# Designs tried in a protein design chat: VHH binders against q8kes1. Part 6

Target 1, 126 residues: q8kes1
Amino acid sequence: MNLKVKGARDVFEYMKGRIPDETKEHLFVLFLSTKNQILRHETITIGTLTASLIHPREIFKAAIRESAHSIILVHNHPSGDVQPSNADKQVTSILKKAGDLLQIELLDHVIVGNNDWFSFRDHALL

## First folded at step 15 (VHH)

Design i3
Fold by OpenDDE, look of step 19:
Structure i3 (fold): chain B 126 residues (1-126), chain A 119 residues (1-119)
Amino acid sequence: as target 1 above (126 residues)
Amino acid sequence: QVQLQESGGGLVQPGSSLRLSCAASGFTFSDYHMHWVRQAPGKGPEWVSSINPSGSHTYYATSVKGRFSISRDNPSKTLYLQMNSLRPEDSAVYYCAKEWEYDSYTYSRGQGTQVTVSS
């Protein structure tokens, strides 16, 4: 049975040990079922997250391929600081809009760091 | 079962201070971010403040930044919100919340405590 995520903490827990190289920023997408079960996750990009580098078509192409009901964006901060950057916010905004259009909701954006996380949903940024 | 019980609300004058408390039980309090949200009549829920599990990081809505202070005591499983320089627009029911839940699309929260700021 696929793991169900109930909130951002579950996402954080899921991501533990799944970041290949924590010294680099990884952008992941979690594909979720209608029951918020993680179908799978994919690494979208490795490197500094910038809005210009994130193409919604690529993310949602994968989402469609996985028949995802919704997606959660996850990326780590190698610094351990989970504070969202402006770039993080921009990417989130873009993907939110794209998800709405495609009816594949961006359910959350979770930043994972050193034994901490930041959820855009928890902090009313999404 | 997750239980959150808010207290400390009341009727106060503008410029006054209140300290809200939230008693948590039914989950590992120290493992979660905790939040304060508020809802005024006729308005939707508004995020107010958050604190990470260790308490090392706090977050505030722009509307309360510099006036409110969130803190937590993990051993007693208590969340606090110190509200200073209260304004009429701060009037709302204040809720202690665990996290935004993906299933319910809302915060897991208590019954709330009424805060009324009026001259």
Scores: ipSAE 0.902, ipTM 0.946, lowest interface PAE 0.5, mean pLDDT 95
Fold by ESMFold2, look of step 16:
Structure i3 (fold): chain B 126 residues (1-126), chain A 119 residues (1-119)
Amino acid sequence: as target 1 above (126 residues)
Amino acid sequence: QVQLQESGGGLVQPGSSLRLSCAASGFTFSDYHMHWVRQAPGKGPEWVSSINPSGSHTYYATSVKGRFSISRDNPSKTLYLQMNSLRPEDSAVYYCAKEWEYDSYTYSRGQGTQVTVSS
């Protein structure tokens, strides 16, 4: 049964135990239903995040296949510091623009660390 | 039921200070980031400041950094905003917020407290 997310803390809780190797940076996408239930998540990259490794067509192809209404980006900082980097902001901007065009909204980007998180939406970066 | 009750607003002169408080109930306060958001007449909501669950990290909009200070007291479930060197452009209703609600596309917030800065 799929979990409903009401806000960024629910996203943080969902990711507990779902990051295979917390010593490495992972970027995930969550595919959401019209009721903001997580349909599934998918790993986009492992290792240092760069905008050049992001392929919107593959992400949104998967979103359409899942019948997703919207998506959420999640990634971890192995350091535990959840402050967004410039790379984090760049990948968010790319996927927001693609989602706006396709009308599959990027609802949030949540950075997770050691018992903390940072939501782009909560901090008006989206 | 999430309840957030802001207080401490008022009418003050430019350069004055005010301290806003927010009493929280109906959720585990220490488990959430807390935020201050403001809205001036005829304008959309503007994010002002945030603080993480432990209080170890604070965030500020550029327009208020160096003048405003956010803090929290987890035992009393209270959020604060110390506002110094107030300017007329700080005039707004100030809201305490728990988080952005994905279903409603807005912050989960209280009823607000009016801050008016005028000469």
Scores: ipSAE 0.808, ipTM 0.896, lowest interface PAE 0.7, mean pLDDT 91
Fold by ESMFold2, fold request of step 20:
Structure i3 (fold): chain B 126 residues (1-126), chain A 119 residues (1-119)
Amino acid sequence: as target 1 above (126 residues)
Amino acid sequence: QVQLQESGGGLVQPGSSLRLSCAASGFTFSDYHMHWVRQAPGKGPEWVSSINPSGSHTYYATSVKGRFSISRDNPSKTLYLQMNSLRPEDSAVYYCAKEWEYDSYTYSRGQGTQVTVSS
């Protein structure tokens, strides 16, 4: 039984207790079924997020192996401030373009903090 | 059931102010980001503004920043949009929204309230 995500709050709730070291910035990908159930998640990077560290081929290779219909990006800001950085926007843009080409949609990018989150989709950044 | 009821729209002249309200029910209002989106005839939906659950952070589209102010009152489950210095291009149906729903690929929104800015 896999958890279904209806919107960004469900993604935020899913990530509670699933970030190994909250003092470090992590980027995750969630692989989703056609019913928006989380098949699994995978850590992409640990440490300061930069666009140069993101390799779309590796993410989408994993998505294809997982038979994912779509993906969601999640990362935490150790500060607790959930406002997106320029790097967050660049990474999102790159992976959106790759997903559109491969028809494995990037549904959202959710930044998580202490008691808050920021959804790119909710704020029309996707 | 999620229910969102917008009000406060009207026909006004350029430069006027309006305050929109949205009454929410059927969900824990204080647990969600809330949003205003608008749609003019023949155009797709446009995100206008957002506010986090506590009300401590607000976000605005570039086109409205400095003129519009979003706020919320969690005890009364009410979302507000203060719209100052209204322009003809602000004319649209304004919707209160709870969040983007992944299944439907749309905002969970109310019926909307019409704002028309014309001389």
Scores: ipSAE 0.817, ipTM 0.899, lowest interface PAE 0.7, mean pLDDT 92
Fold by OpenDDE, look of step 15:
Structure i3 (fold): chain B 126 residues (1-126), chain A 119 residues (1-119)
Amino acid sequence: as target 1 above (126 residues)
Amino acid sequence: QVQLQESGGGLVQPGSSLRLSCAASGFTFSDYHMHWVRQAPGKGPEWVSSINPSGSHTYYATSVKGRFSISRDNPSKTLYLQMNSLRPEDSAVYYCAKEWEYDSYTYSRGQGTQVTVSS
């Protein structure tokens, strides 16, 4: 049975223990069913996130391959500070637009840190 | 069952202060971020403020930053919103929320408390 995520906290809990190296910034995509069950997650990139490194084509190619209804973007901050950067906001904006066009919704973007998280949805950034 | 009960709203004059409270039950309060959102007549819901589980980090909408202060008491499972220098545009129903829910596409929130700022 696939795990259902109801909100950002569930995403945070899911990510616990799933980040290979917390000293590096990892970008993940969670692929969700119509019932918000995690079909799988995929590591998109490892290292400092910039808008130029994130290609909507690749993310949504994977989403389509997985038959995802929606996706959640997740990345960790090695510093433990979960405050979104301008780059985070830019990437989110781009993927939101792409998702809308493809009708694969970017449901949320969750930043995970030291025993804390930041949800773009919770904070009206998405 | 998640229960959120807001209180402390009322009719006040511009420049005045109010302190809202939210009593939470039915979930592990201290494990969640908590939020205040508001909705004015004819407008959609507006995020106001958030606080992380420990209370170490707070977030505010630009429209209320410097005037509102969010806080929490985890032992009593209570969320607070101190609203200072109130303006007419702050008039709305204020809701306490646990999180934005993926199923319902809205905040898990209480019934709300009315705040009216008017001369």
Scores: ipSAE 0.906, ipTM 0.948, lowest interface PAE 0.5, mean pLDDT 95
Fold by ESMFold2, fold request of step 20:
Structure i3 (fold): chain B 126 residues (1-126), chain A 119 residues (1-119)
Amino acid sequence: as target 1 above (126 residues)
Amino acid sequence: QVQLQESGGGLVQPGSSLRLSCAASGFTFSDYHMHWVRQAPGKGPEWVSSINPSGSHTYYATSVKGRFSISRDNPSKTLYLQMNSLRPEDSAVYYCAKEWEYDSYTYSRGQGTQVTVSS
Protein backbone atom coordinates (compact mmCIF):
# COMPACT_ATOMS: atom_id res chain seq x y z
CA MET B 1 0.00 0.00 0.00
CA ASN B 2 1.28 3.42 -0.94
CA LEU B 3 1.89 6.13 1.64
CA LYS B 4 -0.48 9.12 1.57
CA VAL B 5 0.80 12.66 2.12
CA LYS B 6 -1.63 15.19 3.58
CA GLY B 7 0.82 18.05 3.91
CA ALA B 8 4.48 18.92 4.05
CA ARG B 9 5.13 17.26 7.40
CA ASP B 10 4.21 13.88 5.90
CA VAL B 11 6.70 14.51 3.07
CA PHE B 12 9.41 15.29 5.63
CA GLU B 13 8.60 12.09 7.56
CA TYR B 14 8.64 10.03 4.35
CA MET B 15 12.14 11.22 3.51
CA LYS B 16 13.62 10.13 6.84
CA GLY B 17 16.07 7.33 6.12
CA ARG B 18 15.65 7.69 2.36
CA ILE B 19 18.50 10.12 1.68
CA PRO B 20 21.54 7.94 0.90
CA ASP B 21 24.24 10.44 1.93
CA GLU B 22 22.97 13.41 3.93
CA THR B 23 26.33 15.20 3.52
CA LYS B 24 25.43 15.80 -0.14
CA GLU B 25 22.56 17.71 -1.71
CA HIS B 26 19.96 15.44 -3.36
CA LEU B 27 16.95 16.50 -5.38
CA PHE B 28 14.08 14.01 -5.52
CA VAL B 29 10.74 13.96 -7.21
CA LEU B 30 7.74 12.18 -5.68
CA PHE B 31 5.11 10.99 -8.13
CA LEU B 32 1.60 11.17 -6.66
CA SER B 33 -1.73 9.53 -7.46
CA THR B 34 -5.06 11.38 -7.55
CA LYS B 35 -5.37 10.42 -3.87
CA ASN B 36 -2.00 12.00 -3.00
CA GLN B 37 -0.39 8.61 -2.44
CA ILE B 38 3.30 8.34 -3.26
CA LEU B 39 3.60 6.02 -6.27
CA ARG B 40 7.38 6.18 -6.08
CA HIS B 41 10.22 8.64 -5.79
CA GLU B 42 13.20 9.21 -8.03
CA THR B 43 16.54 10.92 -7.50
CA ILE B 44 16.97 13.74 -10.02
CA THR B 45 20.41 15.08 -9.05
CA ILE B 46 23.15 14.66 -6.49
CA GLY B 47 25.30 17.75 -5.88
CA THR B 48 24.71 21.47 -5.89
CA LEU B 49 21.31 22.28 -7.33
CA THR B 50 21.35 24.56 -10.37
CA ALA B 51 18.47 25.49 -12.66
CA SER B 52 20.56 24.77 -15.77
CA LEU B 53 20.85 21.08 -14.82
CA ILE B 54 17.09 20.55 -14.44
CA HIS B 55 15.40 19.18 -17.54
CA PRO B 56 11.61 19.34 -17.24
CA ARG B 57 11.04 16.98 -20.17
CA GLU B 58 12.79 14.10 -18.38
CA ILE B 59 10.93 14.68 -15.12
CA PHE B 60 7.53 14.92 -16.82
CA LYS B 61 8.29 12.00 -19.13
CA ALA B 62 8.74 9.92 -15.96
CA ALA B 63 5.60 11.45 -14.43
CA ILE B 64 3.55 10.49 -17.51
CA ARG B 65 5.01 6.95 -17.49
CA GLU B 66 4.00 6.61 -13.83
CA SER B 67 0.50 8.00 -14.55
CA ALA B 68 1.17 10.61 -11.88
CA HIS B 69 -1.54 13.16 -11.19
CA SER B 70 0.89 15.51 -9.49
CA ILE B 71 4.49 15.75 -8.27
CA ILE B 72 6.32 17.01 -5.20
CA LEU B 73 9.95 18.12 -5.24
CA VAL B 74 12.13 17.36 -2.23
CA HIS B 75 15.72 18.23 -1.59
CA ASN B 76 18.01 18.37 1.41
CA HIS B 77 20.49 20.96 2.57
CA PRO B 78 23.44 19.18 4.23
CA SER B 79 23.98 22.23 6.46
CA GLY B 80 20.60 21.57 8.09
CA ASP B 81 19.39 25.05 7.13
CA VAL B 82 16.14 24.72 5.22
CA GLN B 83 15.71 28.25 3.87
CA PRO B 84 15.31 28.25 0.08
CA SER B 85 18.16 29.52 -2.08
CA ASN B 86 17.71 31.49 -5.30
CA ALA B 87 18.52 28.31 -7.21
CA ASP B 88 15.80 26.46 -5.29
CA LYS B 89 13.29 29.15 -6.28
CA GLN B 90 14.39 29.09 -9.92
CA VAL B 91 14.07 25.30 -10.20
CA THR B 92 10.65 25.47 -8.55
CA SER B 93 9.44 28.17 -10.95
CA ILE B 94 10.59 26.25 -14.04
CA LEU B 95 8.93 23.01 -12.96
CA LYS B 96 5.73 24.77 -11.87
CA LYS B 97 5.37 26.34 -15.32
CA ALA B 98 6.05 23.03 -17.07
CA GLY B 99 3.61 21.19 -14.81
CA ASP B 100 0.90 23.79 -15.39
CA LEU B 101 1.30 23.42 -19.16
CA LEU B 102 1.17 19.60 -18.98
CA GLN B 103 -1.57 19.62 -16.30
CA ILE B 104 0.60 17.59 -13.90
CA GLU B 105 0.69 19.94 -10.94
CA LEU B 106 3.78 20.69 -8.88
CA LEU B 107 1.98 20.35 -5.59
CA ASP B 108 4.84 21.43 -3.33
CA HIS B 109 8.59 21.75 -2.95
CA VAL B 110 9.83 20.62 0.47
CA ILE B 111 13.37 21.32 1.65
CA VAL B 112 14.44 18.93 4.41
CA GLY B 113 17.09 19.26 7.07
CA ASN B 114 17.97 17.11 10.05
CA ASN B 115 15.05 18.12 12.31
CA ASP B 116 13.18 20.63 10.17
CA TRP B 117 11.65 21.31 6.77
CA PHE B 118 10.48 24.20 4.62
CA SER B 119 7.44 23.97 2.37
CA PHE B 120 7.16 26.30 -0.62
CA ARG B 121 3.37 25.81 -0.56
CA ASP B 122 3.05 26.63 3.17
CA HIS B 123 5.04 29.84 2.61
CA ALA B 124 3.09 30.89 -0.50
CA LEU B 125 6.06 30.42 -2.82
CA LEU B 126 3.85 28.20 -5.00
CA GLN A 1 -10.14 17.22 15.19
CA VAL A 2 -7.90 20.23 14.61
CA GLN A 3 -9.13 23.32 16.44
CA LEU A 4 -7.58 26.77 16.08
CA GLN A 5 -9.05 29.80 17.84
CA GLU A 6 -7.68 33.24 17.05
CA SER A 7 -8.15 36.25 19.32
CA GLY A 8 -6.78 39.72 20.02
CA GLY A 9 -8.01 41.62 16.98
CA GLY A 10 -9.60 45.06 17.14
CA LEU A 11 -9.92 48.59 15.76
CA VAL A 12 -6.75 50.64 16.15
CA GLN A 13 -5.16 53.75 14.67
CA PRO A 14 -2.19 53.71 12.29
CA GLY A 15 1.10 53.27 14.13
CA SER A 16 -0.51 51.21 16.89
CA SER A 17 0.52 47.78 18.11
CA LEU A 18 -1.64 44.71 18.59
CA ARG A 19 -0.93 41.15 19.69
CA LEU A 20 -2.83 38.19 18.25
CA SER A 21 -3.10 34.82 19.97
CA CYS A 22 -4.13 31.40 18.68
CA ALA A 23 -5.12 28.51 20.94
CA ALA A 24 -4.50 25.13 19.30
CA SER A 25 -5.86 21.66 20.08
CA GLY A 26 -6.60 18.33 18.41
CA PHE A 27 -3.08 17.77 17.05
CA THR A 28 0.50 17.63 18.33
CA PHE A 29 1.20 21.37 18.22
CA SER A 30 4.97 21.03 18.73
CA ASP A 31 5.29 18.78 15.65
CA TYR A 32 4.13 21.39 13.12
CA HIS A 33 5.14 24.65 11.54
CA MET A 34 2.54 27.27 12.35
CA HIS A 35 1.46 30.14 10.13
CA TRP A 36 -0.46 33.41 10.08
CA VAL A 37 -2.50 34.14 6.96
CA ARG A 38 -4.66 37.22 6.39
CA GLN A 39 -7.47 38.12 4.03
CA ALA A 40 -8.62 41.65 3.25
CA PRO A 41 -11.98 42.39 1.60
CA GLY A 42 -11.86 41.85 -2.16
CA LYS A 43 -8.45 40.13 -2.01
CA GLY A 44 -7.27 36.57 -1.92
CA PRO A 45 -5.57 35.12 1.14
CA GLU A 46 -2.06 36.39 1.87
CA TRP A 47 0.60 34.50 3.78
CA VAL A 48 2.02 36.69 6.57
CA SER A 49 4.42 34.71 8.74
CA SER A 50 5.57 31.23 9.73
CA ILE A 51 7.50 29.62 12.58
CA ASN A 52 9.07 26.18 12.73
CA PRO A 53 8.19 23.57 15.39
CA SER A 54 10.95 24.49 17.87
CA GLY A 55 10.50 28.23 17.31
CA SER A 56 14.13 28.61 16.20
CA HIS A 57 13.30 29.89 12.70
CA THR A 58 10.79 32.55 11.69
CA TYR A 59 9.69 33.73 8.26
CA TYR A 60 7.90 36.88 7.17
CA ALA A 61 6.29 38.32 4.08
CA THR A 62 8.22 41.34 2.83
CA SER A 63 5.23 43.61 3.55
CA VAL A 64 5.48 42.91 7.32
CA LYS A 65 9.15 42.11 7.91
CA GLY A 66 10.63 44.27 10.66
CA ARG A 67 7.16 45.19 12.01
CA PHE A 68 5.63 41.83 12.91
CA SER A 69 7.05 39.14 15.17
CA ILE A 70 5.77 35.56 15.30
CA SER A 71 6.32 33.37 18.35
CA ARG A 72 4.98 30.19 19.91
CA ASP A 73 4.69 28.62 23.34
CA ASN A 74 4.65 24.86 22.87
CA PRO A 75 3.69 23.91 26.46
CA SER A 76 0.52 26.04 26.25
CA LYS A 77 -0.08 25.18 22.55
CA THR A 78 -0.35 28.87 21.71
CA LEU A 79 0.81 30.82 18.64
CA TYR A 80 1.32 34.61 18.74
CA LEU A 81 1.71 37.49 16.30
CA GLN A 82 3.02 40.79 17.63
CA MET A 83 2.06 43.51 15.16
CA ASN A 84 3.83 46.86 15.49
CA SER A 85 3.61 50.05 13.42
CA LEU A 86 0.27 49.00 11.98
CA ARG A 87 -0.82 50.48 8.65
CA PRO A 88 -4.23 50.70 6.98
CA GLU A 89 -3.10 48.05 4.46
CA ASP A 90 -2.70 45.58 7.36
CA SER A 91 -6.50 45.60 7.85
CA ALA A 92 -7.76 42.05 7.35
CA VAL A 93 -9.11 38.97 9.02
CA TYR A 94 -6.09 37.15 10.48
CA TYR A 95 -6.09 33.36 10.56
CA CYS A 96 -3.92 30.94 12.47
CA ALA A 97 -2.97 27.96 10.27
CA LYS A 98 -1.36 24.56 10.83
CA GLU A 99 -0.31 23.66 7.24
CA TRP A 100 -1.43 23.66 3.63
CA GLU A 101 -3.58 20.56 3.08
CA TYR A 102 -2.86 18.95 -0.28
CA ASP A 103 -6.30 17.29 -0.54
CA SER A 104 -8.28 20.47 0.14
CA TYR A 105 -5.93 22.98 -1.55
CA THR A 106 -6.31 25.25 1.51
CA TYR A 107 -4.70 25.99 4.86
CA SER A 108 -6.14 24.24 7.89
CA ARG A 109 -7.10 27.35 9.83
CA GLY A 110 -9.47 28.83 12.41
CA GLN A 111 -12.34 31.31 12.15
CA GLY A 112 -10.02 34.31 12.24
CA THR A 113 -9.88 37.59 14.15
CA GLN A 114 -10.57 40.98 12.57
CA VAL A 115 -7.87 43.66 12.58
CA THR A 116 -8.92 47.12 11.39
CA VAL A 117 -6.43 49.94 11.13
CA SER A 118 -8.18 53.23 10.40
CA SER A 119 -7.79 56.91 11.10
Scores: ipSAE 0.816, ipTM 0.899, lowest interface PAE 0.7, mean pLDDT 91
Fold by OpenDDE, look of step 16:
Structure i3 (fold): chain B 126 residues (1-126), chain A 119 residues (1-119)
Amino acid sequence: as target 1 above (126 residues)
Amino acid sequence: QVQLQESGGGLVQPGSSLRLSCAASGFTFSDYHMHWVRQAPGKGPEWVSSINPSGSHTYYATSVKGRFSISRDNPSKTLYLQMNSLRPEDSAVYYCAKEWEYDSYTYSRGQGTQVTVSS
């Protein structure tokens, strides 16, 4: 049975040990069922996160392929600081709008760092 | 089950201070971010402040930054909100929250405590 995520902490726990190289910034997408079970996760990009590297069409193509009800964005900060950047906010905004149009909700965006995380939902940024 | 109990609210004059407390139980308090949210009559819930598990990082809404201070005591499983320079627009029910829950689309929160700021 697939793992169910109830909130951002569960996402943080899920990502432990799943980042190939923590010295580099990775952007992941978690594909969720209607019951918020993780169907699959996919690495979107490795390196500095910028809006130009994010392609909503590719993310949601994958989401449709996986029959995802919703998605969660996850990326790590190699510095360990989980404070969201302006780029993080821009990417979130773009994918939120795309998800709303496609009726595949961007459920959350979680930044993971050293024994800490930041949830856009928890902080009213999503 | 998760239990959150807020206290410390009341009726105060503008410019005054209040300190809210939240007693948490039913979960590993020290493993979670904790939050304060508030809701005024006729309005939706408004995020106020957050604190990470260790307390090393705090976050504030623009409307309360510089006036409110969030803190926590993990051994006693207590969350605090120091509210200074209170304004009438701060009037609301204040809730202690564990996290935004993906199933219910809302904060896991207590019953709340009423804060009324009026001259």
Scores: ipSAE 0.904, ipTM 0.947, lowest interface PAE 0.5, mean pLDDT 95
Fold by ESMFold2, look of step 19:
Structure i3 (fold): chain B 126 residues (1-126), chain A 119 residues (1-119)
Amino acid sequence: as target 1 above (126 residues)
Amino acid sequence: QVQLQESGGGLVQPGSSLRLSCAASGFTFSDYHMHWVRQAPGKGPEWVSSINPSGSHTYYATSVKGRFSISRDNPSKTLYLQMNSLRPEDSAVYYCAKEWEYDSYTYSRGQGTQVTVSS
């Protein structure tokens, strides 16, 4: 049985205890079913996020292999400040475009920090 | 069931102030970000402002920053929007919203309150 996510708070709750080293930035992808159940998640990068570290073909290859209907990006800010950086916005834009072409939608990007989160969808950045 | 009821709208002149309120029930209000979203006739929804669960962080669309102020009172489960220096472009139905719902591709929101700014 897989956990269903209804909105960004559920994504934040899912990530509790699932970040290996909270002192480092991690970018994850969640692969979702047609019913917005988390099939699994995968770590994409560890360390300071730059657009050059993001390879859409590898992410969407994994999404196709998992039979994902949609994906959610998640990353943590070790500082606890959940405001998106310009790099966060750039990565989101790249993966949004790739997902639209492949019809594997980027449903949200959720940044997690100190007992707080920031959803790109909630703030109209997606 | 989530219930959101907006109030405080009205017809005002440019430069006026209004304070919107939203009464929330049917969920743990203090566990969620809360949002204001507005919709003008013939346009899609426009995000206006957000506030985190504790009220310690607030966010504003560029078009309203410096003029609008969001706040919340968790004990009374009430969300507020103080709107100063109102412009005709601010005319819209204003909704309070709990979050974007992935299943429905929309905000979970109330019925809205009309704000009209005209001479």
Scores: ipSAE 0.818, ipTM 0.901, lowest interface PAE 0.6, mean pLDDT 91

Design i3
Fold by ESMFold2, fold request of step 20:
Structure i3 (fold): chain B 126 residues (1-126), chain A 119 residues (1-119)
Amino acid sequence: as target 1 above (126 residues)
Amino acid sequence: QVQLQESGGGLVQPGSSLRLSCAASGFTFSDYHMHWVRQAPGKGPEWVSSINPSGSHTYYATSVKGRFSISRDNPSKTLYLQMNSLRPEDSAVYYCAKEWEYDSYTYSRGQGTQVTVSS
């Protein structure tokens, strides 16, 4: 029985203790079932996030192998400030478009920091 | 169960100010981002503003930035929206919301309070 996420706070709680080095920016993807259960998560990048480092084909290849219904992006800001950067918005836009074409929805993008998070979905950025 | 009760709506003239309140219960209010969303007749919901759990960061839709101010009081479990320089386009039902719920594809929200801006 996999952990179910109801909203962004559950994603934030899931990521506690799962970021190997909080001094570095990590981008993760969560693969979700039709019931919004986390099937698995995977680290996509480590280091400063740029759109040129994101390869939708690799993310969605993994999503297809997992039989994921949908995905959630997560990344941390080492500063603790969870406000999205322009790079965060660009990455989100690219993966949203790819997910729409493949019918594997990008359900949310959640930025995690010091006892706080920011959800793209909550703030109508998705 | 989550309970959100909005109040403070009414009929006002353009240029007026209005303060909305939302009483929250049934969840740990201080653990969540809180949001205001609005819905005009025949339109889908429009996100208006958000505030993080501590109240240290606030976010606004372009249409209300500089006119509206969101705040919260965690001890009283109350969310506020100060609405200044109201326009007819601001007329809508205003909802207090706890979080976007992935299962329902919508905000967990209250019953709403009507704001009507009319000459």
Scores: ipSAE 0.810, ipTM 0.895, lowest interface PAE 0.7, mean pLDDT 92
Fold by OpenDDE, fold request of step 20:
Structure i3 (fold): chain B 126 residues (1-126), chain A 119 residues (1-119)
Amino acid sequence: as target 1 above (126 residues)
Amino acid sequence: QVQLQESGGGLVQPGSSLRLSCAASGFTFSDYHMHWVRQAPGKGPEWVSSINPSGSHTYYATSVKGRFSISRDNPSKTLYLQMNSLRPEDSAVYYCAKEWEYDSYTYSRGQGTQVTVSS
């Protein structure tokens, strides 16, 4: 059975041990069913995240391929500081809009680091 | 089951202070971020403040920055909100909340405590 995520903590727990190199920033996308079960996750990019490096078409191409009801963005901060950058907010905004158009909801964006996490939903940024 | 019980609300004058408390049970308190949200009559819920599990990081809405302070005591499973320099626009029901739940599409929260700021 696929793992169900109930909130950001579950996402954080899911990501434990799944980041290949924690010294580098990784952007992941979790593809979710209508029951918030993780259908699949995919590494989108490795390295410093900028809005220009994130292509909504690639993320949602994968989402459609997986028949995802919704998606969650996840990326790690090698520094351990989980506070979102302006770039993180910009990427989230772009993908939120794209998701709304495609009716594949961006359910959350979770930043993980130093035994902590930050959820855009929890902090009313999404 | 998750239980959150807020207390400490009341009627106060502008410029006054209040300290809200939240008693948590039914889950591993120290494993979760905790939040305060508020709702005024005729308005939607508004996020106020958050604190990470260890308490090392706190977050605030722009409207309360510099005036409110969130803290937690994990051994007693208690969340606090120190509210200073209260304003009439701070009047609302204040809720202690666990993380946003993806299924219910809202915070798991208590019954709330009424805060009224009026001259």
Scores: ipSAE 0.906, ipTM 0.948, lowest interface PAE 0.5, mean pLDDT 95
Fold by OpenDDE, fold request of step 20:
Structure i3 (fold): chain B 126 residues (1-126), chain A 119 residues (1-119)
Amino acid sequence: as target 1 above (126 residues)
Amino acid sequence: QVQLQESGGGLVQPGSSLRLSCAASGFTFSDYHMHWVRQAPGKGPEWVSSINPSGSHTYYATSVKGRFSISRDNPSKTLYLQMNSLRPEDSAVYYCAKEWEYDSYTYSRGQGTQVTVSS
């Protein structure tokens, strides 16, 4: 049975123990069913998140491959500070637009840090 | 069942202050970020402020930053919003909200409390 995520807290809980090296920034994509069940997650990149490093082609190629209804973007901040950077916001904006066009919704972007998380949805950034 | 009950709203003059409260029940309050959102007549919901579970981090909309202060008391399961230097454009129904729900595409929120700022 696939785990259902109801909100950002569930995403945060899901990510516990799933980040191989918390000293490095990992970008993950959660592929969701129509019932918001996690079908699969994939590591997209390891390293500092920048708009130049994240191409919608890579994200949604994987989403299509997994037949995802929607996706959630997740990345950790090694610093523990979960506040989004300008790069995070830019990447989110680009992926949101791409998702809308492809009708594979970017449901949320969750930043995980030191015993805390930040949801773009919760904070009206998505 | 999630229950959120707002209080503390009212009619006040510009420049005045109000303190809103929200009593939460039906979920583990201390495990969730909590939010204030507001809705003025004819307008869509507007995010106002958020606070993380421990209360160590707070977030504010640009329109209220420096004037509003969000806080929480986890033992009593209460959320607060201190509103200072109120402006007419702050007039709205203010809602206490749990996290944005992926199924319903909205915040789980209470009945709201009316805040009216008018001279």
Scores: ipSAE 0.905, ipTM 0.947, lowest interface PAE 0.5, mean pLDDT 95

